VHH binders against tRNA(Met) cytidine acetyltransferase TmcA (tmcA). Designs and how they scored, part 6

Target 1, 213 residues: tRNA(Met) cytidine acetyltransferase TmcA (tmcA), of Nitrosococcus halophilus (d5c1k8r405to617)
Amino acid sequence: VAVERLDRDALVRDEATLSELFGLLVLAHYQTRPYDLRHLLDGPNLSVYVMRYRGHVVATALLAAEGGFVEETARGIWEGRTRPHGHLLPESLAAHLGLAQAPRLHCARIMRIAVHPAVQGQGLGTHLVDTIIRETGGEGLDYLGSSFGATVELLRFWERLDFLPVRLSVKRGATSGAHSAIVLHPLSSSGQALVKRARERFLVHLPHQLADP
Below, E stands for the ipSAE of ESMFold2; O stands for the ipSAE of OpenDDE; V2 stands for 0.75 times the mean of E and O plus 0.25 times the DockQ between their complexes.

## First folded at step 1 (VHH)

Design m05 (framework vhh_7mjh_2)
Fold by ESMFold2-Fast, scan of step 1:
Structure m05 (fold): chain B 213 residues (1-213), chain A 123 residues (1-123)
Amino acid sequence: as target 1 above (213 residues)
Amino acid sequence: EVQLVESGGGLVQPGGSLRLSCAASGFTFDDYAMSWVRQAPGKGLEWIGRISSGGSTSYNPSLKSLVTISRDNSKNTLYLQMNSLRAEDTATYYCAKGEDLSYYGTEDAFDIWGQGTTVTVSS
């Protein structure tokens, strides 16, 4: 089953594909409605990947392009003076982990993944992510990442895909002990250097974060 | 191994009722929200409803008067009660495991689905 990156201009005119895409994504996200996804698809930074079987969308991933800022903007983010909308990964790395050059690099945040139940157990989700890693590396992206409410199961899923945790933070207004996680996968040499430094900083602070208050 | 097994589907006449079950194993069932979803032949997926770990329910507004979701944590079982079935309710019905704290969904072990059970509404 081949992975296909969709042309966004063609996608918004293809109601059958949109309907199947929305159906898959609703299951992965209980609170996601079709109108929310249509607004998301209007964004210039969105990439949509699908896998088809007999004409039907059976797997999908949504990626948001982030980063790639000029030096002066990157400095503002690092200093906490600016918080650009839709740039979660570089903002978190620069402002919270002190990685001043992170916003200079180009990345994509994997914001949604879904696989149809009829084809589960065939490794399609792994193949989808592996293909995205390969394609985005070839397109000049420095790293991939994801941000999510941390559970042991989710952290193990991303670790299996070679995404490394670099931040755990207490989720505001969530259940006691609930954390938000950021995981990263390097693509370029610059990305490898960034992820290595982020990981080192994370591991130094992890014992402190797990200590009694 | 994490597993969800749906049962209770079959042939039913229009206006009839049916109760579907989903038996869960391999994870701490009572810690997770659970959902029901269906797919009619040749159509996209349609969300039916959800029940939180604490028992709070939320439904697709178009289906709320026709369905009830419940759970029995002592039996690791999720239920879907359906009444006043119509030909349009002919579909494969799936149960799915989810998370109360996640705003970012993805496929695999923490968002597992069963194989589905088929309901056919026909005279």
Scores: ipSAE 0.005, ipTM 0.231, lowest interface PAE 10.5, mean pLDDT 77

Design m06 (framework vhh_7mjh_2)
Fold by ESMFold2-Fast, scan of step 1:
Structure m06 (fold): chain B 213 residues (1-213), chain A 123 residues (1-123)
Amino acid sequence: as target 1 above (213 residues)
Amino acid sequence: EVQLVESGGGLVQPGGSLRLSCAASGFTFSSYAMSWVRQAPGKGLEWIGRIYYSGSTSYNPSLKSLVTISRDNSKNTLYLQMNSLRAEDTATYYCARTPDEGYFSYDTGMDVWGQGTTVTVSS
């Protein structure tokens, strides 16, 4: 099964593929509505990856490009003066882990991953992410990341792909003990240095983050 | 160990009805949305429908008039009722757990969907 990066201009005119893509994402994330996904696809920073089985979409990932700010904007994010919409990873690294240069680097956040239930457990999600790592490494990105509600299964999935946890936080309004996680995977040498520093700061702050109201 | 086991498939004549069951174990069944999916011989996967933890349902518009999904949380069991079956409904039917965050696919861990049960519609 091959991984395919979709051309967005062609995708918006391919009703069959759009319907299957939205159906799969709604299936995997039952709180998601198709009109919200169409809005996401309109974004210039979005990349769509799929896997097909006999012409039908059976797996997908949505990526949002983030970061790449000039020094002044990066300083504002680090100081907590500005929070650009759609830049979750650099904001978290600069504002919460104190990594002032993180917003200057280029990254992509994996926003959604869905594998059709009938083919789960067969390594398709792993193959999809491995392909994305290879392709984005060649495009000048410094790192990849994802943000999700922490479960043992999801943390294990990401750790097997060499994504390192760098933040755990309590979600406001969530069930007692529920945590949100951020994981990172380096791509460039600058990314490797950033992830190393993020990991060091994560381990130092972990007890305090768990106690934070 | 998380498991989903489908049952109730078999040979049925055109125009007949059939109810499939899916027995869940190893997780808090009442906290998850559940789905039914089918695959006809030589064709791709086709989503049938979903039932949320609340009992609300969502169906593939192409199949909505032919199927009903229900659940019994006290028995950890999911059901698919099919009526007015046609030869085109011949397929392997799978039940699946729908993750809360839409992220799923891990090499090691729990089975989050069943192995399937085969329905053959033939005279």
Scores: ipSAE 0.000, ipTM 0.207, lowest interface PAE 10.6, mean pLDDT 77

Design m07 (framework vhh_7mjh_2)
Fold by ESMFold2-Fast, scan of step 1:
Structure m07 (fold): chain B 213 residues (1-213), chain A 122 residues (1-122)
Amino acid sequence: as target 1 above (213 residues)
Amino acid sequence: EVQLVESGGGLVQPGGSLRLSCAASGFTFSDYYMSWVRQAPGKGLEWIGRIYSGGSTSYNPSLKSLVTISRDNSKNTLYLQMNSLRAEDTATYYCARETYTYGDYTSYFDYWGQGTTVTVSS
């Protein structure tokens, strides 16, 4: 099964593919409509990857391009004066981990991954992520990351894909035991240096286990 | 290991009712939100609804008059009651475990059952 990066302009006119993507990506929100996915795709910052089997979308990933700020903006983010909408990874790394140069680097945040139940366990999710790593590295991105509500299972999923945890925090308004996590995968030499510094800070300040196993 | 096993599918007459079950094992069932999802032949996945750990529910508005989701935490079992079935309800029905996630765009289901097939035909 081949991985395909979709053309955004063609995708917003392809109702069948949007319907299949809607079914895979937007299961958690009962009022989410196809227009919400279209709105998400309006930005040039989104990349959509799919895998098809017999003409049907069986796996997908949504990526948001983030970072790449000029020095003045990066300083504002690091100092907590500026919080650009849609730049979660660089904001978190600069403002909360003190990594002043993180917003200068180019990254992509994996917002969602989904694999159809009929084909789970066949390595499609791993192949999808491996292809994304290769392609984004080839485009000159510095790192990949994801942010999610931390469970032992999700941390293990990302660690198996060679994404390293660099932050655990309590979400505002979160339920008891609810922590958010950030995991990173380096792509460039600059990204490797950034992830190494983030990991060092994480290990020094590592909190308790997310849940009592 | 986490397992979800659906049952109760089969052939049903139009206008009939059917109750599907999903038996969960390998995790603390009462801690998780659960969903039902279906896929009709030649169509994409369609979310049916969610049940919260405490038993409250949230449904796809196009389906909420036709279905009821419930759970029995003492039996680790999830249910989907369907009424007034039509030929268009012919689909494979899946139960899925919902993960706790950060933000609207970082959520997904981490485990699914293999599905049970419902055919509505005379």
Scores: ipSAE 0.000, ipTM 0.218, lowest interface PAE 12.7, mean pLDDT 78

Design m08 (framework vhh_7mjh_2; at its last look DockQ between E and O 0.62; V2 from the best seeds 0.00; counts 0 for: pae E 10.0 > 2, grease 25.5 > 24.2)
Fold by OpenDDE, look of step 2:
Parts: sequence; C-alpha cells; structure tokens
Structure m08 (fold): chain B 213 residues (1-213), chain A 124 residues (1-124)
Amino acid sequence: as target 1 above (213 residues)
Amino acid sequence: EVQLVESGGGLVQPGGSLRLSCAASGFTFSSYDMSWVRQAPGKGLEWIGRIYSGGDTSYNPSLKSLVTISRDNSKNTLYLQMNSLRAEDTATYYCARDLTYEYGSEYTGLFDYWGQGTTVTVSS
C-alpha cells in the first residue's frame, strides 16, 4: 500500500476517488457538513494524502498549510491583534507559548487522519504520517503539528512518531469532555529551534495549568 | 488489545427496526466517545452519530430522526437503534472509538479503532 499525495485537479475529475475520500473525511469531520468539507478541499492551503488498496482509498490524511506570515503580520499575531483563520498552530504557539517567531515559520497541521475499518491494525496511520514527514520536510517546511483530543492512546500514537506535546488544554470540552493537545514535529533547523523552545515553555507552564482546574 | 465487535445485522424489511450492538474490550470504554458509521455498497463511509463518554449524543442531521445511539458502560457495549429502515439504509455498519474534539471553531477528529462491521440489508 503506497501513499499518494493527490493532485487537486485530478481529484476533482475523479469522482470515484473523490467519493471515497469524502467518505473517509466526513467521518473525520463528522461535525462538518459535506459542503464545508468540499470548501476546505478547494482551499489552496490544503493537501490530501491517500493510501490505496486494490484501487480504493483506504486511508487519508488532510493537511493544512499554516504560518509563513510576514514579520508585521507575525507580530500582530503574537500581540493578539491579528487572528488569521485556519492557522491554529502558529496562533497557538505565538499566543499561548509566546513564541513570536512561530507565525513566520512554515508548517503543516495534520487535521484529520482516517483509516478504513477494513484495513485497521496494519499501521497505515503510522505509515501515512511517516510519509508526510518525509515529503513535507523535503518541501522545506519547518515543522509539522497536530491538534487532537487528548487521550493516552492518541498521545502515544503521536509520540511514537516523534511528535512532542507542547500544549494541553486544562479545561475539558463542554461537549466532548476531553482535553485537547498540540503536538509538533520539527522538520528544519528553524523548526527544531521552535519546537525545542515550545517544549521548554510548555513544561514550565504545565504545572501552573494543571493547578488551575 | 483494543477490540470492537459489531453484531445484530441482518435482513430486514422496509419500515422495520433493528438494534445493533458493539462490544468493546481492551480499553476503558466509559472514558471514550464512540461513533457509529456505515458504508453502503459503492458509496463512501457515512457518519451516523456519536455518543460521548458522558452520555450525550450527536447525530448526523440526515439520520437523526431514524437512529438512537446509547451505551451501557457496565457492559462495555454500544448500541444503535434504527427505526423505519429504508432500502438506502442497506450498508455495513461499524462502531468506532471516537477521538474527535472541538477547538474553537475548528474540529479535529480521529477514529483510531473500528470493528469489523455488521451488514444490514433492507429489502422487501
């Protein structure tokens, strides 16, 4: 089973693949309407990776390109004056961890991962993320990240992939009752520096966060 | 090892009802949100609904009137009650452990474990 980054134009013309993709993504985006999902996929900052088995999509990951702001905008983000939509990682790193340089770096956020139930337990998710790490690194991104509901199993999943937790929400979601976490994986030297600083600041602030239920 | 095993599928006539079960093991069932999803022949996967660890539920708006999700934590079992079944409800139904969460106006989700599915066929 090979990982493939889909060509957006080709995908639009491939109804069968699109249907399968949307099916998996709708599951991952179960609170998002299909129209909203389509709109996301049409966005210039999104990338779609798929794994196929016997010609059918059996796994997918949706990535959002984030960051890369000019200094003035980055400063605005850091100061809280600017809140660009769809840039969760830069905003969070800048605002919550005080990392002023975060918005200037280029990153991708793994928004969704979905694996078809027929191929569960075969490590496809891991393989998919590993491939994404290699490809995005080769493209010159500075770091990868993900935001997810914090469970032990999911944290372990990302940790096994060498993603480092840099944020943990202390308040449980009103609906899900789950905490949220942000994990990062460095890709460039700048990304390494950022992730290191993020991790350090996270560890410093974590005790205070935990003390404030 | 995490395991999810669906059961209760079968042949049912239009207008009929069916209750599916999902037996969970290998994890603290009561701590996790669970979802039902389905896949009709030749179609993509479709989310049916979610039940949170706290017992609240969220449904696909297109299916809300036809389905009810419940859970029995003492039995580590997830249920899907379906009423007024139609031909278009023919599908393989899966239960999944749902790790999706809300962050601001955005949502992230991951279904990390699935059952093997149980097939429901609605036909006269």
Scores: ipSAE 0.016, ipTM 0.287, lowest interface PAE 8.1, mean pLDDT 84
Fold by ESMFold2, look of step 2:
Structure m08 (fold): chain B 213 residues (1-213), chain A 124 residues (1-124)
Amino acid sequence: as target 1 above (213 residues)
Amino acid sequence: EVQLVESGGGLVQPGGSLRLSCAASGFTFSSYDMSWVRQAPGKGLEWIGRIYSGGDTSYNPSLKSLVTISRDNSKNTLYLQMNSLRAEDTATYYCARDLTYEYGSEYTGLFDYWGQGTTVTVSS
């Protein structure tokens, strides 16, 4: 099976692919508002990767471009004066881990990964992320990341892909009681330095943040 | 190894009721959120609802009046009760281990394990 990044202009005219894509994003259908669909199709910050098998979409990943702020805005985020909507990774690294330069770097957050149950097998999600790592590394991004409810199995999935945990937190109002986790994967030399600093901060605070999933 | 096995599907007449079961093994069932998902012939996946480890539920608004999700942690079993079934409810029904987590206004989610599904046919 091959991985491809979809062209959003062509996608708007492809009703079959749109139907399969949104079917795979089952939870997103529950949360989809009219402007959310418009953002997917028209917004410049979202990227869609799919795996096709015999002409059908069997897996997908949604990525959000984040970061790339100028120095003044990055300082504002670090100091807590600025709250940029939709920039989860830069805000968390700057405001919560104290990494003032994180918002200057360019990253992508892997928002969703879904694999069709009829073709679940060995490693489709892994193959999808491996391709994303290779493609985004060639595009000049500094790092990738994801945020999720921590389980042992999910942490192992990301670890096999060389995504490193940098934060564990409990989200207020979550009924599951699970910690949320943030993992990062460096792509550039600047990204490597950032992830190293994030890991150092994480390990300093780990005794106070650790809990069973 | 994590396993999810659905059962209870079959043929039912319009207006009838059916309860589906999902037997879970290979993990601490009581610690995980679980979801039901269905797929009608020729249609995409449709999320039915979630039951949290703590017992609260969240439903697809279009299906909320027709279904009830419950769990029995002592039996490691997830249930879907469906009432007043219609021909449109003909589908394959899956249970899934639900790793969706809400952070602010964003969802970060993955259904990391799925059952093989059980088929429900609503017909005379």
Scores: ipSAE 0.005, ipTM 0.292, lowest interface PAE 10.0, mean pLDDT 77
Fold by ESMFold2-Fast, scan of step 1:
Structure m08 (fold): chain B 213 residues (1-213), chain A 124 residues (1-124)
Amino acid sequence: as target 1 above (213 residues)
Amino acid sequence: EVQLVESGGGLVQPGGSLRLSCAASGFTFSSYDMSWVRQAPGKGLEWIGRIYSGGDTSYNPSLKSLVTISRDNSKNTLYLQMNSLRAEDTATYYCARDLTYEYGSEYTGLFDYWGQGTTVTVSS
């Protein structure tokens, strides 16, 4: 089973593949409508990865390219004057963790990931993410990340892929879990330096609890 | 070993009803959100609904009037009640342990364990 990055222009005209993607992604989030996903696919910053088995899409991940701002914009984000839409990772690192240079770096956020039930237990999700790490590193990105509701299982899933927790926060109106998490995986030397600083900030401010794992 | 086993599928006539069960083992069932998902022959996966660990439910709006999800934590069992079945409800029905996080437009969609599925055929 090979991982494939799709051409978005071809994808929006391939109704069979698009239908299978909608099926996989909608089961993960009932409020994600087909035309909302199609609209995202029109965006220049979205990448779609799939795995096919016998011609059918059995796993997928959606990545949003973020960051890469000039110094003036990065300073505005760090100072809290600017909050660009669709740049969750650099905004969170600069505005909430005080990492002024984070918005200068190029990253991608893994927005969506799904695996078909018929292929459960074959490690396809892990293989998909491992391939994305290799390919995005080769394309010159500085780091990868994801944002999610903090459960032990999701933290362990990302930790097995060498993604490090750098933030836990309370999201108002969250329906599952009291906390949200951000995890990062470094790709470049600059990314390694950024993730190290983010991790140090996280650990300094993490409450000490005797029962914490 | 986490295991989910669906049962209760079979042949039913249009307008009929079925109750599907999903027996869970190998984990603390009462602590997890659970979902039902179906796949009709030759079509993609369709999410039916979710029951949270606390007992609240959320449904696919297209199916809300036709289905009810419930759970019995003392028996480690998840249920899907289906009424007024139509030919287009013919599908393989799966239960899944649901780690999906939803807040606004942000989500992480991960079902980490699925059952084998049970088939429902609606035909005369």
Scores: ipSAE 0.083, ipTM 0.552, lowest interface PAE 6.5, mean pLDDT 81
ESMFold2 (binder alone), look of step 2: mean pLDDT 84; pTM 0.836

Design m09 (framework vhh_7mjh_2)
Fold by ESMFold2-Fast, scan of step 1:
Parts: sequence; structure tokens; C-alpha cells
Structure m09 (fold): chain B 213 residues (1-213), chain A 123 residues (1-123)
Amino acid sequence: as target 1 above (213 residues)
Amino acid sequence: EVQLVESGGGLVQPGGSLRLSCAASGFTFSEYAMSWVRQAPGKGLEWIGRIYSGGSTSYNPSLKSLVTISRDNSKNTLYLQMNSLRAEDTATYYCATEPLYDSSGEFTDFDVWGQGTTVTVSS
């Protein structure tokens, strides 16, 4: 099954592919709605990847390009003085983990990933992510990442894809102890150095409740 | 500096209406999805709804018939209209920015929070 990176302008006009993409995202993420998908596609830094089987979309990933700031802007993000729109990974790493140079690096955030239930467990999600890793690394990106509500199952999913947890945070005012997670995958040597530093800080402060046996 | 300032809270009688405002500065407001969130005394955060940069809205199903979110990009201002207020609506109300393209769920990692404005529903 081939992985294809779609042109966004062509995709918006391709109702058949758009409908299949929407249906797949709703299956994987029940809160995805038609308005939500169209707004995701309006984003200037969005990339859409799909896998097709017999003409039908069976897997997808949505990526947002982030980072790549000049030194002064990176310092502002690290100091908490500026928060550029759509740059969740660099902001979190610089402002919350103290990694001052993170916003200088180029990254992409995987916002959504979905594999059709009928073909889950056949390695399609792994193949999709492996292809994205190869293509984004070839384009000069430094790292990939994702942010999600932390469950054991989702942490296992991302760890199986060689994404390393670097942050777990409790939602403000959540008495249940609900957590959100950030996972990273390095691409360049600069990305490897960043992820290693983030991982070391994460392991020092690993919460008791989430400790890996 | 990125800043959000909520206003419009206060005492209101049951069945009344209020419109809250959130004034944004220090960033390109029109490019951000914005949310309203509330916290009742001694309880956790409850997501009310969001409005995307293009004006489309998404609401907590439990609150959809009672609230309307709107924005005025020319004034860098976000609004929350609340009708038919109940004692259970007593809370501190916050506005928050959300990362562009992150349309996920009931709670997300909010980028910037305001200081909040308190709404008390009582006689």
C-alpha cells in the first residue's frame, strides 16, 4: 500500500477523497466533524498523507510544520514573552522544559493519525509513520512530535512508533489526575541532541503514577 | 507580551443573561482558535466551547443550547453570551488561546489563559 502526500488545494476540490478522509478521521477520533476537518485544511503549514487500497483511503496522517524561528524569537518563546500561533511543540519544549534552542529547529507535529479498523494490526500505521519519518528527514526537518491526552494505550502506540515521551502534564484543576503527553522522534543530529536532552529531563521528573516498570 | 483579559462577570439572578468579553493583545488574534472554559468552586475545569479563526463554533453538548460564542477580529475581542443562567453556572470563566489546527476534544493544552471573570448566580 503506497503512501502519498496530497496537495491541499487539489484535496479541497476532491470531494470523494475529502469525504473518505473525513470518515476515517471520525472513526479514529470521534470528535472530528466536517467543520473541524475544513478548518484543519485551511491551515497554511498543513501536510496531508494518505494510504490507498483499491482507490479507497485506508490510512491518513495530518502534519503541521512548526519551529524554524530566528534567535531573538526563540529567546522570546523560551522566556515566555511571545507565543507564535500553531507552534505547540517548540513552545512547550522551550517555555515548559527550558530548552532554549528548541524553537530554532524545524519540526512537524502529527496532529491526527488514523488507520481504518478493517486493516488495523497489519503494520499500515507503522509503514505510514516510517514513510513520513523518511520524507520529513529528507526535507531537512530536525524532529517530529505529537501531543495527546495521555492513556497507557496511546503511550504504547507512540512508543511502538519510536516516539519518546518527553512531557506529562496534569490538566489545570483536574481532580482525576488527567494528563497530557508530548512525544518526540528525532530526525537530524540537532534533533537527536534536543530529544536526548528532553528525554533526560523527563526521566529525572517521571511521576510515581506513570513510572515505567 | 501576549495577554488575555476577561470582563463582564458579576451577580445575576437565576434565568438571567450575561455577555462576557475577552480582550486579546500581543498576538495576531484573527489567526487563533479561542476557547471558553469555566471552573466552579471546588470543581475541575469544564470546557464550554471554541470558535475557530474562520468563525465556526464547537460546543460542549451539555451547554450548546445555553451559550453562544462569537468574535470581533477588528476589536481583538472574544465573546460568550449566556442565557437562562442557573445556580450551577456559578463559576470563574476563562478565555484561552488554542494552537491553530488542534480541534481536539473536551480539554486541550491551552496556550494562553486570562485571569478569569467570576459569575455568581443567586438571588
Scores: ipSAE 0.005, ipTM 0.154, lowest interface PAE 10.4, mean pLDDT 76

Design m10 (framework vhh_7mjh_2)
Fold by ESMFold2-Fast, scan of step 1:
Formats: C-alpha cells, structure tokens, sequence
Structure m10 (fold): chain B 213 residues (1-213), chain A 121 residues (1-121)
C-alpha cells in the first residue's frame, strides 16, 4: 500500500478525502471530535500522510513541524521564560530535560496516527512511519518524536520503529500511576547527538519519574 | 470469545424508521464504550455515533437529528434507532467495541459482521 503526502491546500477543498480522514481519526481515536480536527488542520506547520486501499483512506498520520528557533528564543524556552504554542517536543526537551540546544533543531512531532481497525496488526502503521522517517530525513529535519499516554503496547510499537523513550511523566489526574511518554528518533548527526543526551538524562532520572507521585 | 452480532436490518421504505440491535457476549459489556459505523456499497466507512459506559452519547453532526444510540446493560445489548430514512442511508451497519485507548491499534478492537439496511420503494 503506497504512502502519499497530501497537499493541505488541496485537501481542504477535497470533501471526500477530508471526510474519510476525519472518519478514520474519529474511529481510531474515538475521543477526538471532528471539530477539533478542523482546528488542527488550520495549523501552518501541519503535514498529512495517508495510505489508500481500493480508493479508501485506511491509514493516516498527522505531523506538526516544530523547533528551528534562533538562539535567543531557544534560551528563553530553556529558562522557562518563553513557551511557544505548538512546540511540544522542543519545550519538553529544553525545559524538562535541560537541553538548551533542542529548540534550535528542526523536528516534526507525529501528533496523530490512525489505522483502520479492520487492517490493524498488518504492519500498515509500521510502513507509514518508515516512509515518514525516510521522507523527513530527506527534508533536512534533525529528529522525529511523539507524545502519548504510556502503555506497554504503545512503548513496544515505538521501540520497534527505533524511537527511544526520553521522558516518562505522571499524568495529572491519572489513576493507577498512569504515565505520559515522549519518544524520539534521530535523523541528522545533530539529532543523533541530541537524542543520545536526552536518553542519558532520561535513564539517570527514570527511577525518580516512576516513583514520584 | 468476544462476539458482537447485529440484527434488525432489512428493506424499508423512504421516510420509515428502523431499530438495529447488537448483542454482545464474551466480555463485561457495561465497562466498554460502543460505536455504530456504516458503509454504503462502494463507499468508505462512516462513523455514526458512540455511547460510553455511563450512557453519554456523541454523534456525527451530519446524522445527529436522524439517529439515537442507547444501550441496555442488563441485556448486553446496544441499539441504533433511525428515523426518516432516505435512500442514502442504504448501507451495512456495524457495531464495534472501543478499546480503552486513544491511539493507533487501540481504537475499535472488535466489530460485528454487520446487518444490511436497504431503503427503497
């Protein structure tokens, strides 16, 4: 099944594809409202990837471009003085892991992934992410990442795609010590250095993150 | 063994009403959110609506005035009430169970075989 990157300006005028996309995201992420997805598509840094089977959208990923800040802004983020909306990965790495250089690098956050339930478990999600890795590496991005509610199955999914956990935090209001996770995949040499440092800091603090209420 | 079995489909005339049922077995039905989804011949899946374990409903805005989802936890049964049926409502209707996750591979985990509704005069 081929992976296709959609032109966003054309997508908003293609009601059939947009409806299938929203339907798939609602089915796969049942608490995601179509109204929320409309607002998500308004973001200037959004990329949409789809897989089609017999003309129907059966898998999708939404990516948000983040980072690429000048030194002064990156320092403000690291110091906690500046919190740009829509830059979750660089903010988390700089403010919570103390990585001052992270906001200067270019990344994309995989913010939504959906695979039609009837074809889940057939490697479509893996193929989709593998294609995104190849394409974003060619575009000059430094790293990819994702943020999600941590479960054993989701951590295994991302680990099999060579995404490394770099943060695990207790979600406020969560029951049974539920955690949120951030995973990263390096693309460039600078990304590799960043992910290595993030991983080292994560491992030093992991026992505290799991034990802390 | 988790099973979902839809029933109540058939031929109805335009303007008519129909109630579909979904009989659930093999799991604690009352603990799960459930959805109805339909697929017209040769078209993609269309989400109809959802009902959570507490009975709160959420609907596709395009269909909200035409459908009502309910459940009877004592009978392990999910219902879809449809009114003012039109030719474009001709589809196979599926009930599906929600897994307790919002992410890939964790949406709808079990589907019934579907029941066909044909709206024609």
Amino acid sequence: as target 1 above (213 residues)
Amino acid sequence: EVQLVESGGGLVQPGGSLRLSCAASGFTFSSYAMSWVRQAPGKGLEWIGRIDSGGSTSYNPSLKSLVTISRDNSKNTLYLQMNSLRAEDTATYYCARHEGSLYEDWGLDYWGQGTTVTVSS
Scores: ipSAE 0.000, ipTM 0.198, lowest interface PAE 13.4, mean pLDDT 79

Design m11 (framework vhh_7mjh_2)
Fold by ESMFold2-Fast, scan of step 1:
Structure m11 (fold): chain B 213 residues (1-213), chain A 123 residues (1-123)
Amino acid sequence: as target 1 above (213 residues)
Amino acid sequence: EVQLVESGGGLVQPGGSLRLSCAASGFTFSDYWMSWVRQAPGKGLEWIGRIYSGGSTSYNPSLKSLVTISRDNSKNTLYLQMNSLRAEDTATYYCAKDYSEGTLFDSYGMDVWGQGTTVTVSS
């Protein structure tokens, strides 16, 4: 039931845990391409959180650290001159919402979250994210965010954790009219100011974004 | 294969106007936001502005009074209208394929750029 942050050096050598983690991620995301999880773990910006029940991994979250750029680089991202790989949240905020200072702040993107089907609905996902919020706030991050295919259930899940929608997009030409969402949760006072501005811009444009073209 | 080809550059006198075009092929142009970016000789890249798939626009505040971005989805063409040109507007101008409404989370903005077209403002 306890949430633990894994040591990446130990994880790379623990084939049993690595296998369980990969299996859980594939089961939770049917569109996940088969790839070597070791390559994913090569990234220095990755953090892995798990929950274990009787020795087995039953829930996980993968976080990518993003942002924290100096002023010159942040301006380059906002102006479209620079696009560093792996910094989707600050680039999205700078590009879509015109928030030039967003890339200066430190954030983490929850890029994957998975709960074993046998234990879904028991609040494990909520407990996992709540723990991550408390830990990342204590580590000097300014905000957290996530990007996902929008469903009513996922939007309600994130809203219950005080993650606020700041962007909705529709795939043009899609047969199903699928929506994608970005949600943010502030951690620091600077993060609160950023999220407030992002929300104000989102709400002003909401009728336009939801309008059928 | 995604291709972007800019045209319309050339010599123009200070105070003059110029319209640049960008011809797009190899992707569903109407699904994508499009951006204009410029680079003066020996200087860094400067973002000019973007146009969303629906036709609304967002501009660099320092250039907003000087430029207008438009698009024609039936021709797969992006435009940049520039007025009141100054010597400091001398640059190579690039168009770029920007975010898609549905694929922001799976790709970065401005992932494909054209070859550029040169604008020289001189008397």
Scores: ipSAE 0.000, ipTM 0.121, lowest interface PAE 13.5, mean pLDDT 77

Design m12 (framework vhh_7mjh_2)
Fold by ESMFold2-Fast, scan of step 1:
Structure m12 (fold): chain B 213 residues (1-213), chain A 123 residues (1-123)
Amino acid sequence: as target 1 above (213 residues)
Amino acid sequence: EVQLVESGGGLVQPGGSLRLSCAASGFTVSDNYMSWVRQAPGKGLEWIGRIYSGGSTSYNPSLKSLVTISRDNSKNTLYLQMNSLRAEDTATYYCARGPEYSSDLFEYAFDYWGQGTTVTVSS
């Protein structure tokens, strides 16, 4: 099953593919409306990947390009004076982990992944992410990342793809002590240095993060 | 290791009611977020609703008045009650284990899905 990166301009005029993408993506967020998804797909920083079987979309991923700020903006993010919208990974790394260089680097955040229920368990999600790693590495990005509600299964999914946890925080679940996680995968040598530093800080501070919800 | 098995589908008359079941094994439903999803013939997937670990529910606004999600912790089973069924409710219905949302923008596919059970609304 081949992974395909969609032409966004063609996609907004392809009602059949949009309907199938909409169906898969709303499973990832219960409050997502058709207008919200169309607005996201119109964003200049978004890339859409799909896998098709017999002409039908059976898996998809949305990526958001983040980072790549000039020095002054990066310093503002690191100092907590600037919080740019839609730049979750560099903001979290600079403002919360103290990594001043993080906003200067180019990254992509894997925003959404969805696999049709009939084909889950067949490695399609793994193949999709693996292809994205190869493609984004070839484009000169420094790292990839993802943010999600931490479960053992999701941490194992990302770990098998060599994504390393670097942050935990309490976000959702009114009756549970749920944590959200950020995981990173390095692509360039600069990305490798960044991820190494992020991991060192995560491991040193992990007991404090677990004890201070 | 982990399995979700749906049951209760079949042929039902317009205006009728039906209750679907989803039996879980290998994990505890009350410790997890659980969803119901359907796919009508030739259409995309449509999210129906979710029950949170604490027992609160959220629904697709288009379907909220027609469906109720519940669970029986002693049987480790999830339910979907459907009322006032219409021809357009004809679909394959799936249950799925969904983790908690972690951020404003990040989402991902649910961990595990059942095989689905078909509901046909006709005379």
Scores: ipSAE 0.000, ipTM 0.226, lowest interface PAE 11.3, mean pLDDT 78

